# VH-VL binders against Uncharacterized protein At4g14100, part 20

Target 1, 181 residues: Uncharacterized protein At4g14100, of Arabidopsis thaliana (Mouse-ear cress) (q67yc9)
Amino acid sequence: DEPVPTPWPHQFHALMFMNYSGDLSMIDLWYDWTNGRNFNIIQEQLGGITYDLEWNNGTSFFYTLDESKSCRSGQLEVGILRPNWLDGAKYLGQQNVSGFLCNVWEKVDFIWYYEDVETKRPVQWIFYTGREAHIMTYEVGAVLEDEKWQAPVYCFNKEKKSLSTKGALSEFKGYKEKAAL
Short names: E, the ipSAE of ESMFold2; O, the ipSAE of OpenDDE; V2, 0.75 times the mean of E and O plus 0.25 times the DockQ between their complexes.

## First folded at step 9 (VH-VL; framework fv_barzolvolimab)

Design m2 (from k6 with heavy chain L100T A111Y; at its last look DockQ between E and O 0.65; V2 from the best seeds 0.00; counts 0 for: chain humanness VH .564 < .576, loop humanness VH .293 < .308)
Fold by OpenDDE, look of step 9:
Structure m2 (fold): chain C 181 residues (1-181), chain A 125 residues (1-125), chain B 107 residues (1-107)
Amino acid sequence: as target 1 above (181 residues)
Amino acid sequence: QVQLVQSGAEVKKPGASVKLSCKASGYTFTEYYINWVRQAPGKGLEWIARINPSGGHTYYNEKFKGRATLTADKSTSTAYMQLSSLRSEDTAVYFCARDTKYGRWFSSPGYFDIWGQGTTVTVSS
Amino acid sequence: DIVMTQSPSSLSASVGDRVTITCQASQSVSSYVAWYQQKPGKAPKALIYGASTLQSGVPDRFTGSGSGTDFTLTISSLQPEDFADYFCQQYKNWPYTFGGGTKVEIK
């Protein structure tokens, strides 16, 4: 039988190095299926920090905590990735990636997923968009304090909400359907 | 009102340099890429380069590497493109255009939802 | 570079007509295709992105379809304000490239 991807732990913390055509960022990922929430804290190289807060009810917030107090929010049709979102992925065999022997799976038009054969830890994610994520740390069971999962108050202002919702919806349309295939 | 406002028309001699500006307003400047695209008279569109205003990262069309330089000033929400060693073939309307960089792992920037009005650059002896 | 071959280069049509413009990529670009409208002396305006997603504020008489290498922009019922130039663009690979354009003229 072909190996299957290890389902995501219900809670974990990961640091990722993201490369997008040389545009680099460090992502602090907090996945919390138990509480129905996902958090990406994105540090751009020599740039700012963006917070991508996702709730399983479809609500998402994209904000900064700098002087700009920028925030975009939206209601998406789907929630966060389920632990077994890689189910049905096509096994491509084993490859040595970044010095790790990995099992490789593909979800067409979405992702190549690299998992260490021995430890079952994710090693690398290559998205069809061209983004390459290198998993730097992987801490199973780690949970971010509840207080840190709160979007700032300015995310709830009516004036910003109308423009923000429309923009957010367009950017993330249909991605989870692809992931679920 | 989200908009990009570009600097005025330029007339240059061959071998000279030109620096164009693109001022953004109505949105958070650092949340979008700024791209530069040109259009020669009666011709199609040609992508030149992209800058991330947040950190200043740039990516260039190989055709323009060494001649085009992109910069961005966050304090004024203004992007700049300098083009050196100008040739007659560089005569064109130059556009700046906004490109959504935001997205989770699956999002793909690369289409331009907001454009500047364009700047005409004429290179002639 | 990925070449986007756009067809036709020009067409004449009347108000109310169905108009179809095609764009063929030299290699697969998945769904990373955008369509733009450009009027004389103006900047391009985004119509479609992701091959088939309508840009906000664009009338639904504009539709985009296709994936891989073959893409189509359709105007179901041409309106007077639709006489313009149209361009496709791929943003799958660097450098981004555009089609040669299609001029939609009044018959």
Scores: ipSAE 0.772, ipTM 0.904, lowest interface PAE 0.6, mean pLDDT 92
Fold by ESMFold2, look of step 9:
Structure m2 (fold): chain C 181 residues (1-181), chain A 125 residues (1-125), chain B 107 residues (1-107)
Amino acid sequence: as target 1 above (181 residues)
Amino acid sequence: QVQLVQSGAEVKKPGASVKLSCKASGYTFTEYYINWVRQAPGKGLEWIARINPSGGHTYYNEKFKGRATLTADKSTSTAYMQLSSLRSEDTAVYFCARDTKYGRWFSSPGYFDIWGQGTTVTVSS
Amino acid sequence: DIVMTQSPSSLSASVGDRVTITCQASQSVSSYVAWYQQKPGKAPKALIYGASTLQSGVPDRFTGSGSGTDFTLTISSLQPEDFADYFCQQYKNWPYTFGGGTKVEIK
């Protein structure tokens, strides 16, 4: 009778307020399991926009659309989070958070996840890095226009000495090992 | 060539302030944090603070709050640290170093992959 | 603050020796430990991150291991260029903290 986390809908949009020790951002999360893609559009407070585009084949892009035309890319062995990625998470009981009574789960070295008991919607999640995501809107079934999912051309103009996946994105090795389970 | 190039040595009297610079080249300045770390003579490393050059947000080690001030100039790709009310114990080599802001699933807290050459600050009468 | 206790503080060794340096964290840092090499008058250079992953361009005679609170850096066959100071760093929790360092000197 221990509650289990509600699987993520196959398609949704969430607007998140992210707080990392006072470093603030607003993030549009577009999750699209149906088409094997996940997109975080990160507006930093008084700063620029970073686009984090992830594909189920493991392709990963971090880019800008401003005059810098920056892109970091890599290839990972795991795809995007599956809808039931919280299966097996450790239940920590209930907490009142921001006026919501939440069930709380932990995936060690990844996330603490807070789900509203009444509506089964996420209220917040806290990454192991200390980044706190507060869910401001949660639009089940929302779909981002296909043309918005295309990484810009400068993500594909890399020399043969392009950054290694282990070099550029290896900083989450512990996450990769645990999150894949 | 990715590098961080720091300003030259400084000699200061107690009670003064110093402003150190760290110029980035070979990468997009606003996509990485800049950290400041110091090493007193014969001592280990001590983390001072970090800045997000994109919006200017800073986070300080409690030991340095009120004395250290970090800024960044996006137009010149240069980070700065000002240290005020200098004491002889502030004599050290001061390094800037970058770490990654984002990894997949916000998994990057960061280790420092690129360091500047260091700036020696000497505080004496 | 997480205290990183590094030992030994110094050691003398000969070329070809196996050298082991340890760091102990005052609480679990999972695998979020980096190791740096610092030669006299120079900036630190990253050797290992994630406790055990070699930085690009670092020789495979350097090995990192550990998880939780206990971490080691091993140099399997010491070379002349390896005489330097070595530091561990945890990057799990704020503030980032460093071990006290280990001076590896020629015997």
Scores: ipSAE 0.657, ipTM 0.823, lowest interface PAE 1.6, mean pLDDT 88
ESMFold2 (binder alone), look of step 9: mean pLDDT 91; pTM 0.936

Design m3 (at its last look DockQ between E and O 0.48; V2 from the best seeds 0.69)
Fold by OpenDDE, look of step 9:
Structure m3 (fold): chain C 181 residues (1-181), chain A 126 residues (1-126), chain B 107 residues (1-107)
Amino acid sequence: as target 1 above (181 residues)
Amino acid sequence: QVQLVQSGAEVKKPGASVKLSCKASGYTFTEYYINWVRQAPGKGLEWIARINPSGGHTYYNEKFKGRATLTADKSTSTAYMQLSSLRSEDTAVYFCARDLKYGRLWFGSPGAFDIWGQGTTVTVSS
Amino acid sequence: DIVMTQSPSSLSASVGDRVTITCQASQSVSSYVAWYQQKPGKAPKALIYGASTLQSGVPDRFTGSGSGTDFTLTISSLQPEDFADYFCQQYKNWPYTFGGGTKVEIK
């Protein structure tokens, strides 16, 4: 039988190094299926920090905490990735990646997923968008304090449209299908 | 209103340099990449380079490496492109255009240029 | 570089006509294709992204379809304001590349 991807722990913390065509960022990922929330804190190289706060009810926030007080928010038809979101992925075999022997799975038009054969830890995620994530740390059971899961107050201002452009939510079209949610 | 406003027309001699500006307004400058695209008279579109205004990271079309230099000023929400060693073949309308950096982390589909500047005509002639 | 071969280079049509423009990529670009409209002396205007997603504010008479290597822009019923140049673009691989363009002229 072909190996299957290890379902995500219901709660974990990961640091990942993201390469997008040489544009580098460090992402602090907090996955919390138990409480139905996901948090990506994105530090751009020599740039700012962007906060991607996702709720399983479909509510999403993209904001900064700098002087710009930028916030984009919306209600999506999809939530966060479920623990077994890789179910049905095509097994591609084993590859040595970054010095790790990995099982590799593909979800077409979404992701190549690399998992260490021995430890079952994610090693690398290559997205069809061209983003390459290197998993730097993987801490199962780690939980971010509840107080840190709050979008800033200006995200809730009715006077300021939370979308940077009309139709900005269209960027999430097809997410459910691609992620097999 | 979301818009990109570019600097005025330029007339240059061969071998000279030109620096074009693209001022953004109506949106958060750092949320989008700024791309530069040119169009020679009666011809198609050619992508030149991209800059991330947040950190200043740049990516160039190999054809323009060494001649094109992109910069961005967050304080004024303005992107710049300098093109050196100008040739007659560089005569074109130059556009700046934005594309979104982030959708959701995994599968956002940035890359399409949803807002364009009005263009800047650069004429290179002896 | 990925070559985007756009066809036809020009076409004549009347108001109310169905217009179809095609773009073929030299290799697969998945769905990372955009379509633009450009009028004389103006900047391109985004119509479609992700091969089939209509840009905000664009009339629904514009439709994009395709994946992989073959893509189509369709105008179901041509309007007077639709006479313009149209361009496809791939943004899957660097460098980003455009089709040669299609001029839609009045018959």
Scores: ipSAE 0.779, ipTM 0.902, lowest interface PAE 0.5, mean pLDDT 92
Fold by ESMFold2, look of step 9:
Order: C-alpha cells, then structure tokens, then sequence
Structure m3 (fold): chain C 181 residues (1-181), chain A 126 residues (1-126), chain B 107 residues (1-107)
C-alpha cells in the first residue's frame, strides 16, 4: 500500500518559483524526453537571464543572450533525468504542503519530491543544495519549438556567431508570453 | 585567464571601517557568487558572506551581520566588502572566492570555491 | 554551526610518502566537502569538491573520499610542491565552515 511515484510525462512545461535562502528566481522548465533535451530559462530577481540547455547525450550549455554573449559548455557522463527517475526513492509518507496533501519521496544527495495525492502533479521539490522549487503551472504535453532549442553559435565557435539564433531566442519571454491572451 | 584581483593592504585603527575590492576577469561575472573569507595570522579560515552579483542578493554569517556589507558593480566586474567597527581581532588576510551558481538540472554545489583572490591584509592596531 | 575537526594538526613526511589527512563533521554533511591547499602567504588552491571530485588541473595523486561525517584526503606519492597546509570545508549548511588545517612538513 505504499504509493509509487508517477513517472514524469515525456514532454511538459512548468513555471517554477525558486527560493534559495532568499535568492529568488522564476524558471521556465521545458522537459522533452522524446527529443532528449531539457531547458531551464532562469530569470533572477532584479538580475539577468541564464539559459540552461541540456541534452541526453550529456552535452550541456549555460549561456546568456545579452551583450556579453557568454557561454559555458561541457560534456557530462549522464543524460537528462529519465521519466522514471524516482524509481527506488524512499517514501516518507504524506504531508500537507502549501495547502496540498502530498506524497513525499527522497532521493539521497539530490531531492525531496512532493506530489499531489489526488492529481499526481508535482507541487514542489527541494534540492539538497537548499533550493526550493514551487511549481506554479504544470502543462503536460507542451512542446517548445525546435528553433528555440539551438544554443547560440558562440557556444561552439567564436568565428561563427549567428544573429538569427539570437533573434529567435530573444523573442522568447518564458512564462510571461504563455500567460498573455 | 580567470582571476580575482584584490585591493592593497590596509592599516586601520580600532573603530574605523575598511572597504576591500575584488575585481573579476576572464569569466562572466554574474555566473558565479562572490564570497569573502578571512584568515587571522596563524589561524584557520572563516567564511564571512556571499553576494549574487546578478541582482545583488547577499547572505551573511551571523557573526559578521551588521558589520559587513557586500556590494557588487557589474559594470566593472568588481565585488566589495565593507567591514565597520574594526577591532584588533579583525586583523587578518581577507580573500574573495567564487563558486558556481548553477549546475545541470539544478545539480549545483554552491559553496565549493574554485578560484580565490590573492588576499588583502588588514591590520587593526592602536 | 557545523564544526569540522581536522587531524592531524601537523605531520612530517618525505618525498614519495603516502599522506592521509582526515576531517570529521559534527553532523552529517552528506558529500558536501571541499579540500584546499595553501602555501605560506598565498591564497588557498582548490583540490577537491563533492568529497571526491578532483578539480581541473589537480594531479591524480590527490584523492578524496568519505560521506556523512568522516572524510579523507590522500596524497599517494608526496611531491616537493605538496608541502603546504591543507584545509577541509563543509558547504552543506550555513555558515560554511573550515577545518583547523593540517601542516604537511618536510621530514
């Protein structure tokens, strides 16, 4: 009679409010297991925007679209989270969190995960780093256009900077555009 | 190359204030936190505070709260720490150090300092 | 505050020796431990983070291990440039805290 965590949908978009000991941000999370990619668009409070683009082959980019045109890239041994990444998590019981009755699981050295008992939607997760993610919207099946997933040219070759890639990404406003009528 | 270059040595009397600087180069200043750590002569290291240069958010060790003030200037890629009401026990080398804010899928470990400045000696004496 | 108790306070060793330094945290810090090397009059240099992950450019004779409360830094074959002070640091909980240091001296 121990509940089993719901695997993540293969594609979804979530708007998240992040709190790290008062260091606040709003994040658009685009999860796309079907195409092996994951994108966090991070607006820091009174600060800049960081684009965190991750691929299932381990390729990772952290970049900006401002005048600095910065990019940090790397190759990791692991891909993005699998839909069933909560398999084997330690069940901690039920807790009323933010006005939701949640099942709670723990993955040691990673996360505490809170799932609504009725709807099976994530309500929040808390990273072992101390960052708290509060899920504000959760849109199953949402897909970001392929053009928006391209890292800027300056992530690869300084000689081949592309303004068209910057133009496409500069039109993206994350949660604000999705909320507009 | 990536580096943090700190301001020169200071000699102060008890009760005074000091403002130290830490200029970053070779990386995007807003991608990392800047921390301040001190080391009294012949003693260990003590963490003072952290600033997020992107929006200016600060977090202080309670021991220094009210005396230490961190600021950052994005236009010059420079972080500052002001320490007020100096006492002889504040005599130390003061370091700035950076740690990475974001890892893959928020798998980050802020608090591990990969680059340190050369240090600024502050001497507080009558 | 989490107290990091580092031992030994000092040791004497010869080039080629295997050196082991330990840190014990007053409560679990999971794997959130870093190790630093510091030479006299210089800034600390990062060696290891995450208890066991080697910083870029650090020789593989340095290894870190441990989880929870007990952590170890090992230098498998001491080189002349390794005579220095070594510090552990936890970064699991605020405030970040450091061990008292280990001075590695020429025998």
Amino acid sequence: as target 1 above (181 residues)
Amino acid sequence: QVQLVQSGAEVKKPGASVKLSCKASGYTFTEYYINWVRQAPGKGLEWIARINPSGGHTYYNEKFKGRATLTADKSTSTAYMQLSSLRSEDTAVYFCARDLKYGRLWFGSPGAFDIWGQGTTVTVSS
Amino acid sequence: DIVMTQSPSSLSASVGDRVTITCQASQSVSSYVAWYQQKPGKAPKALIYGASTLQSGVPDRFTGSGSGTDFTLTISSLQPEDFADYFCQQYKNWPYTFGGGTKVEIK
Scores: ipSAE 0.737, ipTM 0.851, lowest interface PAE 1.2, mean pLDDT 88
ESMFold2 (binder alone), look of step 9: mean pLDDT 90; pTM 0.930

Design m4 (at its last look DockQ between E and O 0.51; V2 from the best seeds 0.69)
Fold by OpenDDE, look of step 9:
Structure m4 (fold): chain C 181 residues (1-181), chain A 126 residues (1-126), chain B 107 residues (1-107)
Amino acid sequence: as target 1 above (181 residues)
Amino acid sequence: QVQLVQSGAEVKKPGASVKLSCKASGYTFTEYYINWVRQAPGKGLEWIARINPSGGHTYYNEKFKGRATLTADKSTSTAYMQLSSLRSEDTAVYFCARDLKYGRYWFSSPGAFDIWGQGTTVTVSS
Amino acid sequence: DIVMTQSPSSLSASVGDRVTITCQASQSVSSYVAWYQQKPGKAPKALIYGASTLQSGVPDRFTGSGSGTDFTLTISSLQPEDFADYFCQQYKNWPYTFGGGTKVEIK
């Protein structure tokens, strides 16, 4: 039988190095299926930090904590990725990637998923968007303090919300179809 | 209102340099890439380069590498493009355009330009 | 570079007509295709992104379809304000490239 992807732990922490055609960032990923939330803290190279806060009820926030106090929020029709979101992915065989022997799966128009054969840890994620994520750390069971899961107060400002909602809604068109993994 | 406002028309001699500006307003400057695209008279569109205003990362069309230089000033929300060693073939309308870089990184893909500047005419002639 | 072959280069139509413009990529660009409208002396205006997603504020008489290599922009019922140039774009691979354009003019 072909190997199947290891379902995500219900809670884990990962640091990722993201490469997008040389545009580099570090992503601090907190996945918390138990509490229905996902958090990407994105540090751009020599740039700012963007917070991508996702709730399983479909609410998402994209904000900064710098002087700009920027925030975009939207309501999506889908929640966070389920632990077994890779189910049904096509097995492509084994490859050596970054010095790791990996099982490789593909979900068409979404991702090539590389998992270490021995430890079952994710090694690399190549998205169809062109982004390449290198998993730097993978800590099963790690949980971020509840207090850190709160969007800032200005995300709930009526004026900013109106403007941010328009932006968020436009960028998330088609999200449901792609997220229906 | 979200808009990109570009600098005025330029007339240059061959071999000279030109620096165009693109001022953004109505949105968070660092949340979008700024692209530069040109259109020669009666011709199609040609992509030149992209800059990430947040950190300053740039990506160039190989055709323009060494001649085009993109910069961005976050304090003024202004992007710049300098084009050196101008030739008659560089005569065109130059546009700046934004594309969103944020969102779910597995879903959102930059490259579609939703807002454009009004364009800047650059004429290169002897 | 990925070549976007756009056709036709020009067409004449009347108000109320159904107009179809096609763009063929030299290799697969998935759904990373955008369509733009441009009027004389103006900047391009975004119509479609992701091959089939309508930009905010754009009338629903504009529709985009296709994936892989073949893409289509359709105007279901041409309006007076729709007479303009139209361009496709791929943003799957660097460098981003545009089609040659289609002029939609009054018959």
Scores: ipSAE 0.760, ipTM 0.897, lowest interface PAE 0.6, mean pLDDT 92
Fold by ESMFold2, look of step 9:
Structure m4 (fold): chain C 181 residues (1-181), chain A 126 residues (1-126), chain B 107 residues (1-107)
Amino acid sequence: as target 1 above (181 residues)
Amino acid sequence: QVQLVQSGAEVKKPGASVKLSCKASGYTFTEYYINWVRQAPGKGLEWIARINPSGGHTYYNEKFKGRATLTADKSTSTAYMQLSSLRSEDTAVYFCARDLKYGRYWFSSPGAFDIWGQGTTVTVSS
Amino acid sequence: DIVMTQSPSSLSASVGDRVTITCQASQSVSSYVAWYQQKPGKAPKALIYGASTLQSGVPDRFTGSGSGTDFTLTISSLQPEDFADYFCQQYKNWPYTFGGGTKVEIK
């Protein structure tokens, strides 16, 4: 009787407008469960581009393609979000957001998730860190070509630092619990 | 290797301005925020403001809004704080400190100021 | 502003003692709390972030606990190098705020 969140399609592209207390970014999210990969391309409004590339085997890269050639790489204990990762989320009722009437769910210590009642598309994600992402476009079935998923060579020429997912995920307790399920 | 090195001590009269520098080395400057924190003699820590060096976005503690100005120069990996209209109450050690902009995921950061500069003493007296 | 109320303001202890410092937030800060150690004339050093996660290179005699409004830093067996000031900090909401500090002195 209570609405349930729509499972994520196996492949989609979303363009997100992210607001972190006035520090604004546009983010391209390429979700690809079929190939076990998830890619966020983060374009700061007045700054550069950061690439967040995550694999279902736990491999994680944060890199730039500018002259700095920076890369942070590591191994997470968990993979990318499963399509049904919202199962068991706590329903909070309905709220109007950006002209959409949304059903709202919460995963404690992680996210408030807003889904359009009419179309079942995601509308807004508010993270416990205060980052707010509005889903501007949502393109089900979109696929980013394989060549774009390749991390740069300088991600592999440096010693991989052991970045415990337990330590890294302590910032978001709810994310860890969700991933463990 | 990772360090923040701050400019030398300053002695100022009331009403003057001071500009402090914080030079980063050993890491990618735009990957971290730079915060400024002060400590008056024998007292606790007070957060002043934070800058994103990538685009210059700043967030100020209301207590210092209008008097503190943060800037960053990516070409020299240096952050600056200017504090104007100095009062005797501004006598303190001023620290710069970094925190990671994006943690393991774009929506997270680990928190904590993991690297601090050595501090710059500013003395305001007539 | 979120007020971080830290206690005690000071304490005297001997090497080997167990020391407990508490910090209370005026509203929930979830687990977004850090702890710092500061020695005279020096910059603070991060000990704990996320309420309970040890910073790299920090001895495991330091432990942090708590969530919501009540947080604790414990030193299980005080060492000579641990005599210092200790501060909590919340980073949940703007502005970031610090506790008033705890001076740990040799008895």
Scores: ipSAE 0.729, ipTM 0.857, lowest interface PAE 1.2, mean pLDDT 88
ESMFold2 (binder alone), look of step 9: mean pLDDT 91; pTM 0.935

Design m5 (from k6 with light chain T53S Q55A; at its last look DockQ between E and O 0.57; V2 from the best seeds 0.73)
Fold by OpenDDE, look of step 9:
Structure m5 (fold): chain C 181 residues (1-181), chain A 125 residues (1-125), chain B 107 residues (1-107)
Amino acid sequence: as target 1 above (181 residues)
Amino acid sequence: QVQLVQSGAEVKKPGASVKLSCKASGYTFTEYYINWVRQAPGKGLEWIARINPSGGHTYYNEKFKGRATLTADKSTSTAYMQLSSLRSEDTAVYFCARDLKYGRWFSSPGAFDIWGQGTTVTVSS
Amino acid sequence: DIVMTQSPSSLSASVGDRVTITCQASQSVSSYVAWYQQKPGKAPKALIYGASSLASGVPDRFTGSGSGTDFTLTISSLQPEDFADYFCQQYKNWPYTFGGGTKVEIK
């Protein structure tokens, strides 16, 4: 039988570098299926920090904590990725990637997923969008304290929401559905 | 009101340089990419380059590498494009346009939701 | 570069007509296609993202479909304000490229 991707732990912390055509960012990822929440803290190279807070009920917040106090929020059609979201992915065989022997799976039009054969840790994620994620750390069972999962108060201001969310949510439609298949 | 407002029309000689501006308002400037697209008279659209106003990262169409230079001023929420060594073929309306850069890992920038009104650049001897 | 072949280059139609515009990519662009409307002397206006997602404020008479290499923009019932130029765009690969455009004019 072909190997299957290791389901995500219900809780883990990962640090990754994201490369998008040379536009680099560091992402501090907190996945918490148990509490139905996911958090991406995105540090852009020589830029600012953006917080992507996602709840399994579909509510999402995109905000900054700098002087701009920017926040976009909205209701998405789906929640966070389920632990076994890679089920049904096509196995492509083994490849050496970044010095690691990896099993490789593909979800068509979404992702190539590279997993270390020995440790079963994710090594690299290549999205069909061209984004390449390099997993730098992977800590199973790590949990971010509850107080850190709260969106800023200005995210709940209706005036800001109306200005910042216009047209933005439409770009997210359909992508999570593909990942969940 | 979310909008991009571009600088006025330019008339240049061949070999000269032009610097266009695109001022953003109504949204957080650093939250979106700024792209530059041009349209020659009676023709289609041509993508030139993209800048991330947050860190200043740029990506260029190979066709314009060495001639186009993108910059952004966060303090004024203004993006700039300088095009050097102008040729008659550079005669066009130049647009700035934003696209979303933040979101899920699988989100795709490149669809432009807000456009500037365009700047006409005429290159003639 | 990915070539987006758009057809037809022009068409004449009447108010109330169903209008279909197609765009064929030289290679697969998945669903990373946008459609724009452009009126004379104006900037393009976004209609569709991700091949099929309607942009905010765009009437639902506009629909986008397709995946891979073949894409379609449909106007179910043409309105007077819909006479304009239309462009497809792929944003799957660099450089981003546009179709040649379709002029929808009054019959």
Scores: ipSAE 0.778, ipTM 0.903, lowest interface PAE 0.5, mean pLDDT 92
Fold by ESMFold2, look of step 9:
Structure m5 (fold): chain C 181 residues (1-181), chain A 125 residues (1-125), chain B 107 residues (1-107)
Amino acid sequence: as target 1 above (181 residues)
Amino acid sequence: QVQLVQSGAEVKKPGASVKLSCKASGYTFTEYYINWVRQAPGKGLEWIARINPSGGHTYYNEKFKGRATLTADKSTSTAYMQLSSLRSEDTAVYFCARDLKYGRWFSSPGAFDIWGQGTTVTVSS
Amino acid sequence: DIVMTQSPSSLSASVGDRVTITCQASQSVSSYVAWYQQKPGKAPKALIYGASSLASGVPDRFTGSGSGTDFTLTISSLQPEDFADYFCQQYKNWPYTFGGGTKVEIK
């Protein structure tokens, strides 16, 4: 009798605005389960662009394309979110959000997820870190060209220790346990 | 090699202002927030404010709002804190410290992993 | 503001002792707690983040545990270099706040 969260399409693009206590960003999310990859392209308000490129084999890159040519890379024990990653989420009932009537779920230690009752599209999700993502567009079936998934050459430099991997994995400790199961 | 190097000690009178600097090296300046934390003699730690060096967004502890001003200069990889209307109670060691902006799924590792050496500010009549 | 209440404020211990320090938040901070070590005249050094994850380069004799409001830092076999002040910090809600500290002294 409880509604079940709609599994993510295997491929989609979403434009979202992220609000972290007034620290704003515009994010292009390219989700591609078919090819085992996930890409957040993060434009900070009046700031730079961070490319967050994640692979299902656990490879993780955070890089820039500006003159700094920075890249932070690591290897995580968990891949990208599976389409049914909300399985087992706690249903919290319905709520009007931004003029949409939404079903609301909670994945403990990770996220509150808001899905439009009528269209089954995500409306927003709020991370436990306090970052609020507002879904502005939701383009099911969209695919980013393969060549744009290539991390820049400077991501493949000096031997990199798992600093970023350990930090990110530990930050999502509760999520890792639930998502992996 | 990753380090935050702070400006030298300051001696000020009540009512004056002070501007402290924190120069980052060995990492990409815009990938981390810069926080300012102070410690009065024999006391605990008190968080003042944070800046995102990428766009300059700031968030202040209400206790310091209106007196503290954070800025950052990307071209020199330097963060600054100005504290105005100084009182004797502002006598403390002032630290800058970084924390990572983005982990996977927009996580924060939650630790200030690199701290500057501290700047002593003495406010006396 | 979330108040972090740290206990004890000081303790005396011998090398090899097991030491336990607690920190209690005035409201739930989930697992968003860090622990720092600070030696006299020095900046704090991160030990634990996310309540239980070791920071890079920290010996495994340091362990963190807890969730919600109650958190513990344990040093399983105290070494001479571990005599220092220890602070917890919550980073769930603004403003970030620190515990009052625990001074670990040599007997």
Scores: ipSAE 0.781, ipTM 0.866, lowest interface PAE 1.0, mean pLDDT 88
ESMFold2 (binder alone), look of step 9: mean pLDDT 91; pTM 0.931

